# VHH binders against DNA primase DnaG (dnaG): the designs that were tried, part 37

Target 1, 371 residues: DNA primase DnaG (dnaG), of Nanoarchaeum equitans (q74mb1)
Amino acid sequence: MAKFAPVQYKYIIKAEFEIDGIVDREDIIGAIFGQTEGLLGMELDLRELQKQGKLGRIEVEYKRVGNKTIGTITIPTSLKAVETSLIAAAIETVDRVGPAKARFRVKEIVDVRSSKREYIRNRAKELFVQLLSKTAPDIEELRRELEEAYYSKQLIEYGEEKLPAGPLVEKSDEIILVEGRADVVNLVKHGILNVLGMNGINIPKSVVELSKRKKVTLFIDGDRGGELVLRNLLAAGADIDYVAVAPPGREVEELTNKEILKALKSKIPLEQYIKNLRISINNDENKEKYKELLSKVFDTKKAIVFDEQFNIIDEKPLEEIDKLPSAYGIAIDKILDNETYAKIKGKYQLILALDSNVNAQERVITLKDIQ
Short names: E, the ipSAE of ESMFold2; O, the ipSAE of ESMFold2 at other seeds; V2, 0.75 times the mean of E and O plus 0.25 times the DockQ between their complexes.

## First folded at step 18 (VHH; framework vhh_lunsekimig_d3)

Design Q6 (from N5 with S31D; at its last look DockQ between E and O 0.69; V2 from the best seeds 0.69)
Fold by ESMFold2, look of step 18:
Structure Q6 (fold): chain B 371 residues (1-371), chain A 122 residues (1-122)
Amino acid sequence: as target 1 above (371 residues)
Amino acid sequence: EVQLVESGGGVVQPGGSLRLSCAASGFTFSDYYMYWYRQAAGIERELIASITRSGQTYYVDSVKGRFTISRDNSENTMYLQMNSLRAEDTGLYYCAAKSYRYGKNPQEYEYWGQGTLVTVSS
């Protein structure tokens, strides 16, 4: 058979054992494979991993003390920390070697590349209990739990608002700004360490100040919700340089590595994004309906409420705007100002107006947007 | 169908020698760990020697240096060479075969012979 390229091992599992009898070396190794078979699924089967070169030779050292065999095993792996920890936990379930009863205990997992992580050692002890309580399909869930716990501990708090951030936010000349903590965790998980999260609608002053010193890329969800965040940032005086958008229907917190990198590489200068947003309104299939409603209300000093089919439900003079019923939308013959918005806030999902001086929570479409 | 048949027992004087045999049939002999046990009158059966599939051996202190366990996988037979016999070696000698199957349906396998009597008396 052909020689394989050397595998660069990342970790070494060290375990000790006590066996109630005199046994053959081969039976110690056979017990490890035989009693872990099928326990972690085919992707983490020890025989398969060894065939693939991802698990090294199991080295066994032992001595005999009376009718007992006592010793240690070492198992090199090229697997990631999570998979190595799962294998180590599975080895502790080995309770027979040949006809003899046995006890195995993992003493440590050594990081071959001169890096040691206390978290991995402590977490491996916890995983053994969890593995026994789950079905075979739950191994993927266990991996996600380990990864989330690990990367959540890598976050720092930024500013007086204690904003969630990656460890390189202050050191980097460029930052990636996201909506919240879950987004920060996901980006850090995928190696993006110059990330800063916010507290939703209320823009933290630490974000505004940082944006004046650093280049900022705003990374928003693929739905229309990101427009509100951008608008609030600009109103607060933040200096946003680029916008990156998650794929349609996707949230930043759920993206894969490939999706994150693609979105960041495809970032658009702020001015181009705003221009594209205006063009998107022009391509909206309901654009003609918006025009019709605004035309009907223009120069009438009235407001018109309408349903999701854009049928008019009620109409009243602007002085009586608070007497209009709640509906899908409202069209008004004026500039949307704070006083008017206070009277209609929360009653509609869509507001059509001549112009707007207000950062409304609802979607606002103006004559300028329809031009 | 599984059988372990001991032979070679008998009466011998102190300081004498005996060679016991355990002939096995009905199972794959080379897959089993093999054992000699001894039972004296009024005493529970005790392990005195064992031999692994590959020939690794264990002896209790009272027989170490005097008894030699061996196996011949081609003849499906285990032996016990007993030298420098003492009166306290008197008893019924049993052979046993043990194995274990791993997996979802774990199974212990343990078979015993009927015993062969060894009497050490003047």
Scores: ipSAE 0.659, ipTM 0.903, lowest interface PAE 1.4, mean pLDDT 84
Fold by ESMFold2 at other seeds, look of step 18:
Order: sequence, then structure tokens, then C-alpha cells
Structure Q6 (fold): chain B 371 residues (1-371), chain A 122 residues (1-122)
Amino acid sequence: as target 1 above (371 residues)
Amino acid sequence: EVQLVESGGGVVQPGGSLRLSCAASGFTFSDYYMYWYRQAAGIERELIASITRSGQTYYVDSVKGRFTISRDNSENTMYLQMNSLRAEDTGLYYCAAKSYRYGKNPQEYEYWGQGTLVTVSS
């Protein structure tokens, strides 16, 4: 078996087929590529995966019984379990080989390291069948459901409250504390194994005890705000060291790997977070002043800079925005885009705009924020 | 215009031989699987032989060893060499060409000739 090498590949898809006719071997392989093309998107396109070396050579064995061709295919893959299961499900949609009708059925997905992948294979088949009954397939939703099912099985229970946790929560000196189970599943999916969920806003005693022994980063949703959760944690006696916040409008449970790593890298000490929260609360009471400044620039094609008391310091046409002095804030009569932001980055603490296409480091307030 | 034109049929004695031809035009012949069907009086049209794009062949049991299907992709022609003919081989012989296109707008392609008559009688 020189083509099978456990060092390079993690999974082997084995499928059976029955074809209503005799066919050329190359047409069996061509039908697999041709009928799965575009079904799983560019990332999981079988031709692209084979070019990248992530799929091995497809091996076909068959025999002819009358006017039928019956056999098996074997596809080695170095992909993760969920991606392999999606490919296996897509192969079962193949119903033609050349002009002949065909039926493909995945017999097994062999995990070179273990046999625990059978449950995810069955789940992927069920979800894929459901997806194909829709007019507009949503492969990303299918992927999310399979990933949740797969990674949910990797969680452990922590403490008397049986809290959802990653497997390294006990051994790690540092803990990422999140609000609920879905957050834990998402972090474990992305390799963060020292994570502990609180199962809602109720503060478990096990969390308080753990926080006194380990360094804790509280990781909260971008739009929820953390004040009530943090207050409850502190009132219960928890020792929180850092706070990490998901991007605005995003929840921890939905973040990508890059967003998780960026948020955790940008964590700040608890004291600084509390200071920022007090400053933000004070400035939110200035909504009417923000409205006044935005109304002054609206439809003028100008920008206005202002001080901490919201007095206008200078104004210029938008084309001369780079000539405005640094100040507490700036209001502009346009959507904040990358070009404009490059000209004003670092000059102001507050930016008022009609809308924004930029995640600026400074605070940005738009018309929809003050409606 | 797609055409499949059979020729070579006729009257022959039992034990004799005939060679049928199916000349194809209007499509890319080498992309198609090719088929010979036979229709005897009172019987449904039946597949008797097929040949894949690469030349792999299939025969029903009743003609195995007596009939030989072949194709010449350079001449866009399929052949059926019929030897040791029997009275049961009498019928109308049709050629067919079949292909399938995968993708966004999947399409079946299936073309038929008008048939050529073979009569085996003394």
C-alpha cells in the first residue's frame, strides 16, 4: 500500500458507487470533480485542493456486472474532520458518470489516528440533505452547525456547577473567561483551550475561586458592554486581571480566528478598562452636542474641528482636511473612508461623520449612533 | 445540424455476415458514448452493444462473440460487425450517441439515427 501514508494524510474517504452502464475510469474521476465543482466554494473545491496537495490521488477500483459498473473510490485528505466530512457529503450528490446514471454512497471516513469521526460523518450527511432541499444553499450555515457539534464534544465540565470549559482550564496559569457555552465552543474551535464559560450572567462560585488562583482575562461581546457582568464578578469577589472586547457589533461566539487573536492581543488591564468606561459614559451624555456639530457640517462639504467644550476651533473644505489643526474632535460632511482617515489619523480623539467604512482607533460617532 | 445515419443493412442468410456503419455529424464525436440498439417486431428497442469514448465495449449475451462494435473517431463513424447471423437478429438497428455536461446548467445530450433494417432469412 505505498500510496497510503499516515505521515501525510489524516483521513481517508471511502465511497461505493453503482453506475448504470460501462464507463471509462477517467469519467468516474471526472464526474466527481465536475459535479462537486462550485458546491462547497473555492476553499473546498476538489481540483484546487488536489493542486495544493491537500487531497491525494483518487483511487478507483471497480468491476463490471452485466451493463453496470460497481466499485469503490478512496480519497486521502490532510484536511480537518469537518472539511473532510463536507467533501464526503458532496460526493454523495454525484448522480451521473458520463451519460450513465450513478449512485455514490460514503461507506466510511477512516481517521488514521482514531475512529471517532463516524458520528460527524452521519451528521454531515443529514445536514447536507437538508441544505440541498433549499432553493439557495447556505454552505456556511452547514459548516457552522457541523463545527459546533464537533467541537462541543471536546469540552469538559468544570466545578460543581458543571461549567463548560476547554480541556486545559485546570492546567493553565491563565484563563480566558467568557459568558456562555457558545463562546467556549468557538474559542476551543480556534485552539484556545484554557477557556471557561459562566453559563450566563450568574456568577458561579467556582469562577470566583479560580480567579483568585489564576490570571484571568474577561472576554466580552462588542455591543453588550461589560459593566454589569464585570460589576457582578467584582461584587462576588472575583479577581479579574484583563478585559478583552470583541469588535463592535460582534459577539465572541461568532468571531473568526483573526478576530479572537486580535481581541486577546489588544486586552487591557482592568483598571484601564474601568477608566475608559467612565470616560465613555461621560461623553455619551453629549449626544445633543454631537447632533449640533453634525448638523453644522451636513451638506456643506466642510470639516469642523472642535475642543473639549465642543467649541469650533477651525473649519475648512473637505479637500483641505489635512490642513486642519489637531484638536479634541473633528466633524466631517462625508462617509469616513480609508483615504480621509489616513489624513486625520492620530490628530483627534473623536470623529463625527455621516457614516463610516473604517474601524478607526479613535471613537467614531455617526448619524445612526445619535438617532 | 446533428445527424446519425446508419447504413449497411440488408437481407442475409443465416450464418452470414453484415457490417453496419453509423456516420455522425454536427457534434464532437469523440466526446460521446456510442450505442447500437435493436428492435424486432413486437419487442421493445433493446441495447445490444455499446462503446465508450476510449473504446471499452459491452455486449448483451445474445450477441457476445458474434458481434463486434468499434469506432473510428477520425472518421466520426461507429461500426457493428455482425457475424454468424441468426433469424433472431432480424430487426431495425439504431445507433445512438449520448453525453452529459456537468456544471451550472447541466444538460443531457442524446441523439438517435433513423435505423437500418437487417433481415436474416433463407
Scores: ipSAE 0.723, ipTM 0.921, lowest interface PAE 1.1, mean pLDDT 83
ESMFold2 (binder alone), look of step 18: mean pLDDT 84; pTM 0.829

## First folded at step 19 (VHH; framework vhh_lunsekimig_d3)

Design KO (from Q1 with Y33S R53S Y58S Y100S Y102S; at its last look DockQ between E and O 0.02; V2 from the best seeds 0.00; counts 0 for: pae O 25.5 > 2, placed apart)
Fold by ESMFold2, look of step 19:
Structure KO (fold): chain B 371 residues (1-371), chain A 122 residues (1-122)
Amino acid sequence: as target 1 above (371 residues)
Amino acid sequence: EVQLVESGGGVVQPGGSLRLSCAASGFTFSSYSMYWYRQAAGIERELIASITSSGQTSYVDSVKGRFTISRDNSENTMYLQMNSLRAEDTGLYYCAAKSSRSGKNPQEYDYWGQGTLVTVSS
């Protein structure tokens, strides 16, 4: 077995061991295979990886000192840094060789293809990931943590809010705007470097300012996702040019390279996305009830409050709108403006109005929305 | 047809207790993370407690130690036990559901309830 793999291997795992007994090479190798079996799933099974040529033969050098066996193992791998780190961590769980108690410690992971300075940079990153991976969470959660730790070092901080961003966000004429850090990490992982993340429900001022200088594509999740985010962005004065949507049932943070590229290629102008949302409103089974309620308030200078069955509960003149009770919904004979919204904010789930100058947190349906 | 129905709201004196329920139907309840939001007058809806499909809980600081969220997957029901109630707890309480598979931003909800009113006053 070659100690190094000059053409095909990317990393070499070097570990030290101390065994409280006299054992042979084959006992040591057998313990490594046996005690790591199933720990990282079948995709990272050491025997399967060796058959595939992705893991080299385990080289063992040892000596006997008194009643102990002490030595080193060397494992070449052509796997990526994350997978190599997982395998290295799994080897440290080996605690017995035959009848003897054993201790394994990874000494280093050598980057075969890098220069001396590049080795130091990559080793520091990988040791950090290894430290994080020694906790035993679910394998999918562990993969996410390792990938986040590794690719987070490729991110920059943008603006006073220190938003997560890809390294090309400042230099690119176009920006892809996503909801959070995990989305940024996934896009950077797949080579999309002009990406900027936000922080939850608060729209950062840096995002609003940048949107006025650059073309912005908002990339939102495929199910139940980003209409609230879009609404909040527009209310904050952001200039959104395009919308890209993840496949149905998928989140941006979990997309494959192919899915990301397809979604971004299929982006649509904001105006068209809003038009599509209006078509969805027109397919709402309660559309005729919205029309009926709006017709009842039209040109009356009144507001009407209604329940979930669209039965009218109370009715008052617009100047007394704050005296209406909380309910499922309210219909008003005016354009929803900031003054009116301040009086009804949080009291209803549905607002029917003639038009709106406000991007409310509640669902707003206007005459233009229902024709 | 999906429904989330809150119940258990009412009027209570400061220091009192209430137990809210959220009964779910029309979806696979055990696969969803569940959330309690409250909405006080003049304030946007705020998340106050959450419970994942596996039972892991989280609370906002203002209710930690006073409120307890729980779920019974066999009854498709989530609960909020509210103790040591304060006047500031007055508001409309909503339950919400989001697929636990996503694990992302709790404000991206698949389903919402209609709310149950809690009033804390003398």
Scores: ipSAE 0.000, ipTM 0.104, lowest interface PAE 22.6, mean pLDDT 79
Fold by ESMFold2 at other seeds, look of step 19:
Structure KO (fold): chain B 371 residues (1-371), chain A 122 residues (1-122)
Amino acid sequence: as target 1 above (371 residues)
Amino acid sequence: EVQLVESGGGVVQPGGSLRLSCAASGFTFSSYSMYWYRQAAGIERELIASITSSGQTSYVDSVKGRFTISRDNSENTMYLQMNSLRAEDTGLYYCAAKSSRSGKNPQEYDYWGQGTLVTVSS
């Protein structure tokens, strides 16, 4: 006879409800699925979680009292505490069952595997209040916030600048250097404990000093501004041994365990990374077009937007840069700074500038890049 | 007391653009998910775009990439920017409001507007 392993649940969400009308079990269950659809994104969609076996059957117990339906629901989950808390919070947003007004309140989240249920219950209540004060169009932002709250207590402070660090940064002969606190939290979450962040400031003196004593791997975002970070580190005198790069279009703070390990195992010596950067720019088939566009805008005090064929679509004085249309790219007669970037962020895939002092999400090519 | 009033409809050539508005009054607009429906002559209304009270958007495939739904909670107004219009987009455009984030079924909406006509013709 065929036998399968029992599904093991980690948590049980218990919620109470009061419904201003007479409804049945399937109405209640349907409202829960319907009104949480899209709220937490596809990864935490309740229907998808049930299909994956990560969310158990919703059990409903209720009675009818006058014209009301009052009861409880229980939802088993094999998800982690953070994800379970998000689902519990989402259930409290259910405010109708059919035509009837409804109120749902999470009573508790029971930990079936440990005696840590009181900590999780209190923390989930705190985080639930925070969730109600934020939008939910991006579940990844919500997941990161909850996970940061949990893992941030496991970090240590390093140096006079009190930099965010994993607990093994001082003990290890090698360190992984990342740009900010969110990157440190993500790496610690995935068991990388010899990590040091720069906390979004100029190159810290403690980082430069540490780099002379330990082997340093700089772990940078895929396509975002990694050259600027590296350039600033080298100008400050830091001794960087290796570079690891997140997958294209990905940030270190959002990587999965598999992506982190792959990027760190694929690290390359600094010298080779610099060489690859020079080869990549020199082999760009559009290098001459970049030069032409930068030459056209140079010393004009204008910005020019262009399409994928590098035809000019529009041009305006720099003071009117925010009035230019979205396009494939823009060329500007100035150094790309925070003020200018705020006006053009997200409108273009390619930015050509005289120089850059921002970490833009788009590709930036400067005069130095096209020598 | 509740009103949803659409505006911005008109006649436009294929490939043209229109911007529809839905002005709301008589309820707490920021608490409601808002929806655009389209109805061609003799056809039942079809959902084309939605925006939740928190700003999450959704579109049917036939308008995705061409239409953009948005809302301004300070002005109690929802918008539909319609680009690259086609003859198939011709119809009466309705806005609707629902106090929860539920489905496409017209019977589940709390409030409806009266519609604004969009005609795409050469």
Scores: ipSAE 0.000, ipTM 0.080, lowest interface PAE 25.5, mean pLDDT 79
ESMFold2 (binder alone), look of step 19: mean pLDDT 81; pTM 0.790

Design V1 (from Q1 with S31D; at its last look DockQ between E and O 0.67; V2 from the best seeds 0.70)
Fold by ESMFold2, look of step 19:
Structure V1 (fold): chain B 371 residues (1-371), chain A 122 residues (1-122)
Amino acid sequence: as target 1 above (371 residues)
Amino acid sequence: EVQLVESGGGVVQPGGSLRLSCAASGFTFSDYYMYWYRQAAGIERELIASITRSGQTYYVDSVKGRFTISRDNSENTMYLQMNSLRAEDTGLYYCAAKSYRYGKNPQEYDYWGQGTLVTVSS
């Protein structure tokens, strides 16, 4: 089979004509080619352009009114706007079709790609307005109800408290512990089947017993409510190994697959989470020291490591940040990003930065936090 | 030399029929649009029917339905079948051949016959 490479046309020339007589269709087309020959040079000759595939088939529609032929032509081109306009102007010089006098006038030149983009833009606006007119919160609540119904057959009841659980909670050596039923449904929906829910603040005996036999990751909301749940779990004697935290302002029950995976991959040991909480509650007590350290690195292109008394231990340019020793904390003259975090992960308990785009396991304090 | 020779004219009674022929020579017949014109006494020559190269036809209102124009490109001949003739159809009937050449020296070609007389009388 020969290679086929269809040409994508960019413009369509539309012209009107009036012919003083009854003529054959092929003579209309022939007049266009014949009377434009040589007008624009060989490079823009219509026969040559059609041979090269840059000019499409000339389409003609017409009707007869008495001894006259009246109609329109359309000519697709893949040429640029200037060349298309020259061809359109040349068509207006056609004054004969066969033996009959004729008049041609270009009506418009249509940009094929802009017309398609405009259709997409207008249709998207219409669909968006239709979606919003249905009150978005009602749609989300209906979705949640349907998901509950769809995944309910996969949930099991765990313990005498009949706690909501994923089907693999008993078989897995690790479990993910969440606050309630809606969280369990969301995790099961996204393929996390070793999940166990609780009754909010009330700590089930079955949860405490399970925590002593299995590795437990507590997956909590991104607000302060999750800290109360953790505190009550610890007071009841539960053995929690890791903590995963939803993004700020988000609840576990509303997370996307990507957010769930990121939070679980960023889980931290319980002891480190507790250290982070202690630093957070003491933030106002050490605020001036954080300000001093950040001010010292600001606009220096350096990083400074310091001890628990905030004494500077070492200082290096940012490009040598991986050469700094492990310490209590590090202050850096940049926004904490994934590349930088990869170089300092696990070396410090406290990170001071201008801003952060990373959900680090360590405590991060930024200029906004210190204000 | 180009020649168009009409034939078939004569005297006919009202309501009668005649068939005119126009035999062409000296040019490529299939490249020309063909025409029948009529000239009555005291009136200038008027187009009554035409036929394109491919056979598409036109008639003035006064003859539509009564006259039929046709062409045979293999015989280089055009015809006019005239039925239901009326006194107002009396006149000289001319065939004409017209074409146009595009290019560096555009040229209009108009060839005419000498006419054949049609008389409709009781």
Scores: ipSAE 0.714, ipTM 0.921, lowest interface PAE 1.1, mean pLDDT 84
Fold by ESMFold2 at other seeds, look of step 19:
Structure V1 (fold): chain B 371 residues (1-371), chain A 122 residues (1-122)
Amino acid sequence: as target 1 above (371 residues)
Amino acid sequence: EVQLVESGGGVVQPGGSLRLSCAASGFTFSDYYMYWYRQAAGIERELIASITRSGQTYYVDSVKGRFTISRDNSENTMYLQMNSLRAEDTGLYYCAAKSYRYGKNPQEYDYWGQGTLVTVSS
């Protein structure tokens, strides 16, 4: 009998088994836990999930046919479809029950509710086949692959550029603008349906036009790259109303539901975001050293490399920039372009330049950033 | 030092009874599935009865209703009560204990006794 509110299950895994011997029911259940231990990491460990109430009790029905035990397993779960599919696949790896050889096969994953069960069942069968065809040691990578495959089918194409979008982007008065397809997939997965993706620094015309007639929140990664995307959008004439930023060190495409909602709730007007960027640059304790190095190189046609204490290590004409040693940073008397970046990529952690038209992986500080 | 020692074999007339014992030592008896096998001359050993850790039993059709397998976990002993014996029951009777350890270093445990002879005279 229940003594507390029951766990609300979303799916039921149904599997068949054949065991080459007469076994105890308890040992069937024990084999499932024992042979899946460690396969899916601690977050999807079946004992742990059961302790958390995310898996129900494993129900086993069987009969004996000669010296064989044949039957079915029913496992209720409150997990989402992708995690449920991973657990179902892990159960098929069980090949022993006590001393007897065994074979398990998942027959179906049943939606506990209503009118969506046929869609989810068909999709789970597709993901199940896909999952079993892979020999992948990285369970986190496999989880992302399954989720991408599932939610990619929910996207629509927007504009002539065929941009990835959630299904409500045209009907909503407000849109959330993200850099790419993976970001769109992740937001749709978590119920954000008024989302539109783009090509990063290659700003689509359809994005610019939409931004002039709808309220736009730009949702950017918590680290490098987000400011460049914003700069390119503004240069293209886009009308950005708000900025939302992923948590520090996180990318939009990898955020959890809570992180997405928190970031979107904490969105700020574009004007305030720009002001905050200027305050952050002004508070950098090394700002005067950046100014000093840039002023030393300005109008000299040279590049200067420096150490972490901002001592000059070497300098050469720009034509000989590839002959400079690797160091903490480099300051150059030109706009950072693709040709120059190709010669210095990976050699420095910090690049000081007059301006930049390159999406560099290193930190770039320009003359305008300092003034 | 695992040991399985069968006893109780002997010569009996058709229709008679024998009670075999299998005394186990060197392992945790209650963790093992227990088995009786029979080998007649010139024939491969065959499973005739088994008993699970919890006491659930299996019998081949040729002995069903005549033989009874049981276990006493407190005495680390398995038994086979054989009634209504027939000439075709003649052979060496072996006990076996089997278990399996799961994990990254999986291991099968498969222990056997030396056998006890049962002869049902014609």
Scores: ipSAE 0.701, ipTM 0.916, lowest interface PAE 1.3, mean pLDDT 84
ESMFold2 (binder alone), look of step 19: mean pLDDT 82; pTM 0.822

